# VHH binders against Leucine-rich repeat-containing protein 39 (lrrc39): the designs that were tried, part 27

Target 1, 343 residues: Leucine-rich repeat-containing protein 39 (lrrc39), of Danio rerio (Zebrafish) (Brachydanio rerio) (f1r6i3)
Amino acid sequence: MTGVTVCCGTVNSIKALWETRIKKTKDDLKKEKEQKDRRAVGRLTGAWEDRIILAKLKEKIVTEEGRVILRIEKEEWKTLPPALVQLSQIQEWQLHRIGLQRIPRFISSFQSLIVLDLSRNSVTEIPKEIGKLTRLRELLLSYNRVSYVPEELGCCENLEKLELAMNRDLDELPTQLSNLKKLSHLDLSMNQFTTIPDCVVNLPSLEWLDMGSNILETLPDNIHRMEKLHTLWLPRNELEYLPDNISRMKSLDTLVLSKNKLRDIPPLMEGMSNLRFVNFRDNPLTYDVTLPDLNEDVEEEENDREMFGREFMNFYIQEARKRGSQNFTSVLNVMLEGVSETA
Below, E stands for the ipSAE of ESMFold2; O stands for the ipSAE of OpenDDE; V2 stands for 0.75 times the mean of E and O plus 0.25 times the DockQ between their complexes.

## First folded at step 17 (VHH; framework vhh_8h5u_2)

Design x5 (from w5 with E110G; at its last look DockQ between E and O 0.80; V2 from the best seeds 0.82)
Fold by ESMFold2, look of step 17:
Structure x5 (fold): chain B 343 residues (1-343), chain A 124 residues (1-124)
Amino acid sequence: as target 1 above (343 residues)
Amino acid sequence: EVQVVESGGGLVQPGGSLRLSCAASGFTFSSGSYAMAWYRQAPGNQHERVAIITSRGNTNYKDSVKGRFTISRDNAKNTGYLQMNSLKSEDTAVYYCAAKYWSEYGWRPGYDYWGQGTQVTVSS
């Protein structure tokens, strides 16, 4: 029922209000232009940086023996730029001594990868995305700082070679590693393993295992489940004995046990016809046994093999059997001599 | 200079408990890749590893002490421990702690940092 209120104030007040709104509008337009300019410069700078980085990466691609290889050597690349995904056809990464700190999560885009060689870097983590690389045959991460292996590595169904030597703090593996049905070569040397993990014993195709320079004290009693294992490197551990079931490892050809704490050699190892090379050097074996037929003309390494190898093993077992029998016989003879003396 | 020093040994009745300490100086457990282990040597016996704890805290024990002994480490105090429960006469030995270091060449026997030993005697 009443009328609408009118603008109050004088003409000077209305002018002042309008001048305030005009100034505010000009300031708003200036701010909008500055934001638009900053956004446009940011997008253009980013596009140029991506193109420059991509061009540099393309210079690192070589083709050898029909394979597309990304090769970076002795250049500092602590991280790999996301632009690399535009080159996802790469089949091998050969990135040595570049100071790489991380395997990028975008590794999953490289579905053609067969070899991932990141040896001698500073990698601390294997990303879960590694499990997407179903064509991967070799993962080489020796001389890095990996302390944990993700369960998703078990999804790399074509993996044949895994090297994790000299990661120093590595001391366990996920149980899913036993899912690697084609893994034939495993290097876990120079780490902190206290036992051979059950998942390693359960690898169905493993042929070559290096766990040297770890802190193993015992080996699993079920070690004979490793039916295809040909080569077992265990030097520089703290092994005190070998399980009797080691004699059941029918494929074992090479067994290195130097610099351990072994007191004795299981006598059933005498029957291991497939064991061609064994090394017992620098173990505190109970009996002091030396092969009398040393060949002075052979190379020093070959001499070590012969001196502490298969013939040494067999001679030691024979001497231990004789001395054990003599001890039993000596005890029995003392008892019999005492009876004879009283009779 | 790098040293480790054991303490906490003594006389204990069978079934008793004892806690051994291993204090490190001249290095810190957090500054590198170190494992810590306890060894023992009884009269007439060879030196044997009793327990070990890795740099990541995983442990392993000799079967004869499993369930009775507990190894631990406190990196902030630069000290390791061996808690020994349900002690038996066969546990009588000199106990040594060792710090095991992983260099650029890995772990190498003969480069461990050893203490002087502490006597543990379990008397009937």
Scores: ipSAE 0.782, ipTM 0.919, lowest interface PAE 0.8, mean pLDDT 85
Fold by OpenDDE, look of step 17:
Structure x5 (fold): chain B 343 residues (1-343), chain A 124 residues (1-124)
Amino acid sequence: as target 1 above (343 residues)
Amino acid sequence: EVQVVESGGGLVQPGGSLRLSCAASGFTFSSGSYAMAWYRQAPGNQHERVAIITSRGNTNYKDSVKGRFTISRDNAKNTGYLQMNSLKSEDTAVYYCAAKYWSEYGWRPGYDYWGQGTQVTVSS
């Protein structure tokens, strides 16, 4: 009779163990379900938020001349929402004064982007992903806080216009920018460049360059390599002299050198027949040259003043030659007079 | 009041070395976009920039001082330096420290701050 009692205890223990396991599994399943539900609700909420954001973004899309443009102005958008990626067909960004601090990395998703205009923001960095935008023709980042240009920008093979004016700390460019074979317009004004970077000099299609309001002390001796450059803005720098090779710039039409530290004008510049507009105003030139007939009173349009610049330049060079020749003659005369007294 | 004060000038023999210091007060090199430059003026000559350091720390030198002079900045001390080695008689001048600031509100021509200068005389 004693054998039956031992079997009941073991069954009860097994049952208890099973019940505990079932309970644990149920609890775990419940937790998992709750977590899933929370995740689902979070996803739903996130999805809804994204929909709202997307709807708002769509309201900011305009079509002009067949281009799909995202245009946002004077709104507080410190960051661009990830939902924007759903609008990857956009061809142009025009985002101004929205307080943008960062270009999103998902910018690479916008493969149809032709114009990226983020001027007048607070962008501190150009992401490397910019190099994925192979159709990009215009990059406008003036009035930002960009201190570094990534090498990957050199991969934007179709870039024609680059504006980086007033980025405060910008003082160098990566060598890879020389790969921008179609870049014709470059604005680097109001930065901290001490010279024209070699990569800029090596841009084969560069036609327009603004280096105004930097801290340039010298121009590169190989500046003549910029064969297509027709417009060069260099006002408000610290240039003390111009290289003679500047005269070899055959395409140069406009040269603004106002408010520098130039002491002289290279005589070879007289031969620059294509130079239509040149401005040497506010330079401590060695020779005081007053153009005879410039009636001070004619509010000459800035354009007219620049035309007078060529005349000034030529006149200055002529006067410099006259004075230089006089100094040589005077030195020669003094030497000749000294030899006659000793015989 | 913003002040820039140069120190470290003096009399040195040709081939000697000097280290100039530029202490800035009223502004900090680290708080904004500042470039610092050293200028010198010899008697009868104009001011010439001998060295400059940008906000990012890039440097540029006049050709006549390349390899001999080194410009640096210690942001923690808010002090700029010009190490001058292998000094020559031609380096005799008053040396000035200048600072240029890039503000959000625009670019200003010239330097915003100048020191009073320190005399460097290289004479045998």
Scores: ipSAE 0.876, ipTM 0.956, lowest interface PAE 0.6, mean pLDDT 89
ESMFold2 (binder alone), look of step 17: mean pLDDT 80; pTM 0.802

## First folded at step 19 (VHH; framework vhh_8h5u_2)

Design y1 (from w4 with Y111L; at its last read DockQ between E and O 0.87; V2 from the best seeds 0.86)
Fold by OpenDDE, fold request of step 22:
Structure y1 (fold): chain B 343 residues (1-343), chain A 124 residues (1-124)
Amino acid sequence: as target 1 above (343 residues)
Amino acid sequence: EVQVVESGGGLVQPGGSLRLSCAASGFTFSSGSYAMAWYRQAPGNQHERVAIITSKGNTNYRDSVKGRFTISRDNAKNTGYLQMNSLKSEDTAVYYCAAKYWSEYGWRPELDYWGQGTQVTVSS
């Protein structure tokens, strides 16, 4: 009679195990379904949100002179929504003071983009995708926080204007920027450059360069390679001397050198016939030169501009020559007198 | 109060080495757009920049000191350094440390923080 009891216990244990497994499977399936439903709801909510965002963005689109422009000003947009990609026909971005922190990677979808103006934001980086914008003519990123320029920017072959003023930490440019053959306007002011980068010197079409308020100590000796440069802004730097080759810049019309540490003016600059505007104000030049005929009646501000302009430059150079010649003659005389006493 | 204090100057023989330190207080080099620079002034001469390190850590040197001097910054210690090797008599000067600051309006010389300087004399 003893044998029957053992079999019932095993069946019950197996049944219990199966019930537990079934319950677990049901629970897992329920969780999976709930996850799927949550994902589905999330997608729907996301799609709806995208529609709302897109509608808002469309309200920010204007057409001016046949160009489709996204214009947003003084609204808080830390990031641009992905839904913006649906508006890839936009030709110009004008986004100012919106607190933008990042240029989205989907910027590459905007193949018709001609102008990207993100001035006065908080952009910290230029994405490499910028190089996909081959129609881009203007990139304006002044008053941001860009610390690096990607090499891929050199792929923007139609870029004509680049503004990177007041990014504070910018102190170098990639060599690939020399590939920008149409770049005619470059603003690098209010950054931490110590010289004009070689890639800038090698820009064949550069006409306008602002490097004011940097920490330039020297100018490149090959500065004359900038053959088309007609305007050079270098105020508020630490330049101690100008290279002689600056006189070889045949297209140079405007040169601002105020508030530097210049000790002298290259004599060859006298021959720069195309130089119409030059300013040497607030430099510790070796010779104290005052222009004789400055009529007292010219308003102080205009007088200051003229006082350190082309006339000043020429006068200074002449005076320097006179004084230099005198010093040489004096040294020669001393040497000759010394030789005469020893004979 | 913002202060920059130089140390490490002294008398050294030609060919010798010195390490200058620039301790900053009241600000941190890493908290903003600060460049750190070393200047020197010999008697009768103007201040000349010897070396500079940008906020990003890029360095630039005066030609006369290239290969001999090394500028560096320890952000943790908020201290800048100038390692000077192969010193020459021409390196004799008062050396000044300067913190250059870029505000929202850009760099202005009047906003730079300067130390009191440390004397370096290279003499046999």
Scores: ipSAE 0.900, ipTM 0.969, lowest interface PAE 0.5, mean pLDDT 91
Fold by ESMFold2, look of step 20:
Structure y1 (fold): chain B 343 residues (1-343), chain A 124 residues (1-124)
Amino acid sequence: as target 1 above (343 residues)
Amino acid sequence: EVQVVESGGGLVQPGGSLRLSCAASGFTFSSGSYAMAWYRQAPGNQHERVAIITSKGNTNYRDSVKGRFTISRDNAKNTGYLQMNSLKSEDTAVYYCAAKYWSEYGWRPELDYWGQGTQVTVSS
């Protein structure tokens, strides 16, 4: 037996039910109106904030020698506001000592960028979006906190200069860096590199390399693959010896090896006729030699340079041969004299 | 106050193993950018670096110990280690650990924190 009944209360209880529904409906309408008002105010506030931020950013735009430059120095911008994308025609960012903590992902919108100079900030990360900047020629991130370089940097096919000095935890680079066919200037000084990475040795156009103040103990045996390298800065490392192949670096003009642990100088370096400036100062070389004919009438600073430069290098190599031969000849002579006495 | 102290040295036969420890006190490896390295010196020889581990944990080894020695660090224990396997008589030396710090001015080798050394003797 199907007993479905519709229960209807008293008129008073029905009235209470209708009043409850009416109140709920009014509350819902009020809620919707308040929500609509909050959304409208939120949109207006956001648009107003964007206009104010854009006005501030436009005050930082300068035009110099035909380039549109965003220049901010010594004022706090821990992050860059998304409204900056409205100014994507900017060709250079020159943002120094602003406390910047990251390169925004919207950097990819700045397709006209040629120079990205963010030196002396607090940047910890280079975003993968950097690889979209195919016109970029210079990326300057010295004195930051970058500990990792993304493989996508290898997509910046026009990059000519990369500076990552004083990023104190940086100790490796992605293999894709060797894809930078135009990279000629690389500064990796004051970091934690224990070797020159293979990708650096494989850079086809590299002319200038600074890896000073790292913790290098050795140099790669294939260092001579850097055929265009004319300047190599390696002061304040822990190099104990140089590979013989360093003598095959035909373009090398300047080689700084001061404050290392070098015990000797490879003899074939004597033939490096293009090497004009070399510095072996403050190394524990096996032989203590003094450069002959040092001129007393020149300034002390020039004498210091001559004491450990190219002339010193050549003299050291010659003296090492003489003293090594004297030791060998002395041993051989004693040996021959002993044989003669017994025969 | 601020120091590193080596332990774990001793006498071992050729082919044997030793584990050296480098305990840091007065600073913590996790509070900054520190690399840690092991050096050794035999009588009449110069100090030579045998292994290094960077603040990010990347390692490098002297060719003569590559494949036989393993450097590691435990930041929670504020201690570094050198596991030395397949020891040879040529490995006989005093072994020193050093903590290397990168300040806002970079690494300055004269400011490394050096231990007093621990003797490792490989002899039949």
Scores: ipSAE 0.828, ipTM 0.936, lowest interface PAE 0.6, mean pLDDT 85
ESMFold2, look of step 19: ipSAE 0.817; ipTM 0.932
ESMFold2 (binder alone), look of step 19: mean pLDDT 82; pTM 0.815
OpenDDE, look of step 19: ipSAE 0.878; ipTM 0.958
ESMFold2 (binder alone), look of step 20: mean pLDDT 82; pTM 0.817
OpenDDE, look of step 20: ipSAE 0.886; ipTM 0.963
ESMFold2, fold request of step 22: ipSAE 0.809, 0.806, 0.809; ipTM 0.929, 0.928, 0.930
ESMFold2 (binder alone), fold request of step 22: mean pLDDT 82, 82, 82; pTM 0.817, 0.820, 0.822
OpenDDE, fold request of step 22: ipSAE 0.898, 0.899; ipTM 0.969, 0.969
ESMFold2, last read: ipSAE 0.811, 0.821, 0.806; ipTM 0.931, 0.934, 0.930
ESMFold2 (binder alone), last read: mean pLDDT 82, 82, 82; pTM 0.822, 0.818, 0.820
OpenDDE, last read: ipSAE 0.900, 0.900, 0.900; ipTM 0.969, 0.969, 0.969

Design y2 (from x1 with L111M; at its last look DockQ between E and O 0.72; V2 from the best seeds 0.79)
Fold by ESMFold2, look of step 19:
Structure y2 (fold): chain B 343 residues (1-343), chain A 124 residues (1-124)
Amino acid sequence: as target 1 above (343 residues)
Amino acid sequence: EVQVVESGGGLVQPGGSLRLSCAASGFTFSSGSYAMAWYRQAPGNQHERVAIITSRGNTNYKDSVKGRFTISRDNAKNTGYLQMNSLKSEDTAVYYCAAKYWSEYGWRPEMDYWGQGTQVTVSS
């Protein structure tokens, strides 16, 4: 026994296996190194670009009355770069006429935002992430192209002012908007609203509402639920009558109804002692009522019937009552005369 | 030339139906922010809006026609419609279509495109 030498044959086979394993390992390591190097170059290029963009953004930051403001005007920024997140301490965005097409979803990183003013841009939607901005007090999106308001806006518990004027296609609001317990100022003018939405009537703190230049035909019968409303702008709609309950709006100070289709003025409005400014100009009122003589030297704008609104309203109501009373008196006299003939 | 033209009016018995069409030419509903509305005027009465459909497709109706009239629009055909069911003698009127446009200055009634009207007569 002591055998046959097998070592030479097996050594060659083992050597070949080692060499193939070594080659595979070298190839794997080379591929890993190449990927790591490509990642490093990509990160370096991106970091340099981020630094350049961030430097430009920092030049747009101002501090006014203790607030950190990002202010960009009349400079094209159709989108906002992600590097902006590095400046998440910003408390106000004031971005006007920059052609902005969207509010970036990273807006949620700006937890210190108090004012988001994006007026006069091309914004088409408000992202759901807006609801993360619980410190937001003002959202200004007038003169944009927003056609939809997300229900998450109702999560902005500190919102006091919302402006969506001139978004042209906007015609409804989510019911969750009534969750905005601090909202006092709402501008929905120059849109396609056909009614005042129930969620607006249910806003508990609303003081100022503009729905001018919409296509309203009626107002809700429960309009008096807006107990804090002192200013109501409704010019250039198609209102045909006012609900009787409008006289129950005890806080109402200013009511603009010019350029509507109103035929009459509810008589109980005479008792609205807090109503100081009311405008019925350019309505097809049933009675043609002429106010007292005007000074010839007064310009048409200065003696516009808007300036005579409450006086005109009361005079109209009195004339309408007088004409109705004359008819009633005539009927009563006929009845009394008839009774005397039978006696 | 920019215009809207109504069609589909006529004589119908009480309880009957008619479908009015409002064809637009010289502009395209999809090229801007347009609402479309139907108005009517009976002899001795003023114009009243009976139905409106917004650019987004939301609708609103006069109470007297709710459930009986349906407004719709087909932007591909550049046409609006008013389906009128369960017609009553009180629905007798000239019906007008208006395309209402929102410019950069908002809606202005003087910039609406109005048709010439189509007669609807409901009689036994």
Scores: ipSAE 0.766, ipTM 0.913, lowest interface PAE 0.9, mean pLDDT 84
Fold by OpenDDE, look of step 19:
Structure y2 (fold): chain B 343 residues (1-343), chain A 124 residues (1-124)
Amino acid sequence: as target 1 above (343 residues)
Amino acid sequence: EVQVVESGGGLVQPGGSLRLSCAASGFTFSSGSYAMAWYRQAPGNQHERVAIITSRGNTNYKDSVKGRFTISRDNAKNTGYLQMNSLKSEDTAVYYCAAKYWSEYGWRPEMDYWGQGTQVTVSS
């Protein structure tokens, strides 16, 4: 009779083990189902959110002169939503004062983009994907925080206008920017450049350049390579001298040099017949020159002073020559007087 | 109040070396967009910029000091430096440290901060 009792205990233990395993498996399956359901709900919620965002973005689209434009102003958008990529037909971005911190990498999806205006934001980086925008004609990033320009920007072969004014820390440009063969307008004002970069000098189509309010100490000696440049803004820098080759800039009609440290005007500039507007105001020029006919009584509107810039320049150069020749004659006379006393 | 204070000037023989320091207070080089520069003024001459370092750390030098002078900045110490090697008699001047600040509102020339200067004399 003793044999039957041992078998019942083992069966019960096995049953208990199986029940525990079944319970665990059921619990695991339940957890998995719950996780799947949560993921599904999350996706649905995400999709719904995207629809709402997309609807809002569509309200910001306007059509002007046949161009599809995304225009947002004075709304807080630190980042642009990924749903925006569904509107890849947009040809212009006009996003101002929205607190934008980053240009999204999906910008490359906007192959029809002609104008990217993100002026007056907080953008810190230009993504390398910008180089995929081969139809881009205008890139406007003034009043941002861009400290680095990617070399891929040089791939924007149709870029005509680049504005990077007041990006505080910007002090260099990649050499690849010289590949921008259609770039005619460049604003680098209010940055930390110490000279005009070589890549800028090598831009074949550059017509307008603003380097005002930088920390320029020197201009490049090969500045005359900028053959098409007609307007050069250099106010509020630390230029002490102008290179002689500036006189070789045949297209230059406007040159603003106010508030620098210029000590002299190159005599060769007298030959610059195309130079219509030149401003040397607020420079410590060596010679104090007053134009004879400027009646003190004419409230010289700031605008009128600029019109007399060329006359001032020419008059200054002439006076400098006169005084320079006098100094030579005085030295010669002193030398001659010294020799006569010793004979 | 923003202050910059120069130190390290002195008398040195031609071919000698000096290291100038510029201690900044009232602002930090790391907190904003600052360029730091060294200027010098010899007797009878105007102030000339001899070296500058941008907020990003790029440097520019006057041609007469290229290869001899090195400008640097320690942000942790909020101090700028000018290492001057192979000094010449022509380097005799009062040296000034200056900081330029780019605010969110744009470049403000009036926000240049200058020290009192330190005398460097190079003489045999």
Scores: ipSAE 0.865, ipTM 0.949, lowest interface PAE 0.6, mean pLDDT 89
ESMFold2 (binder alone), look of step 19: mean pLDDT 82; pTM 0.814

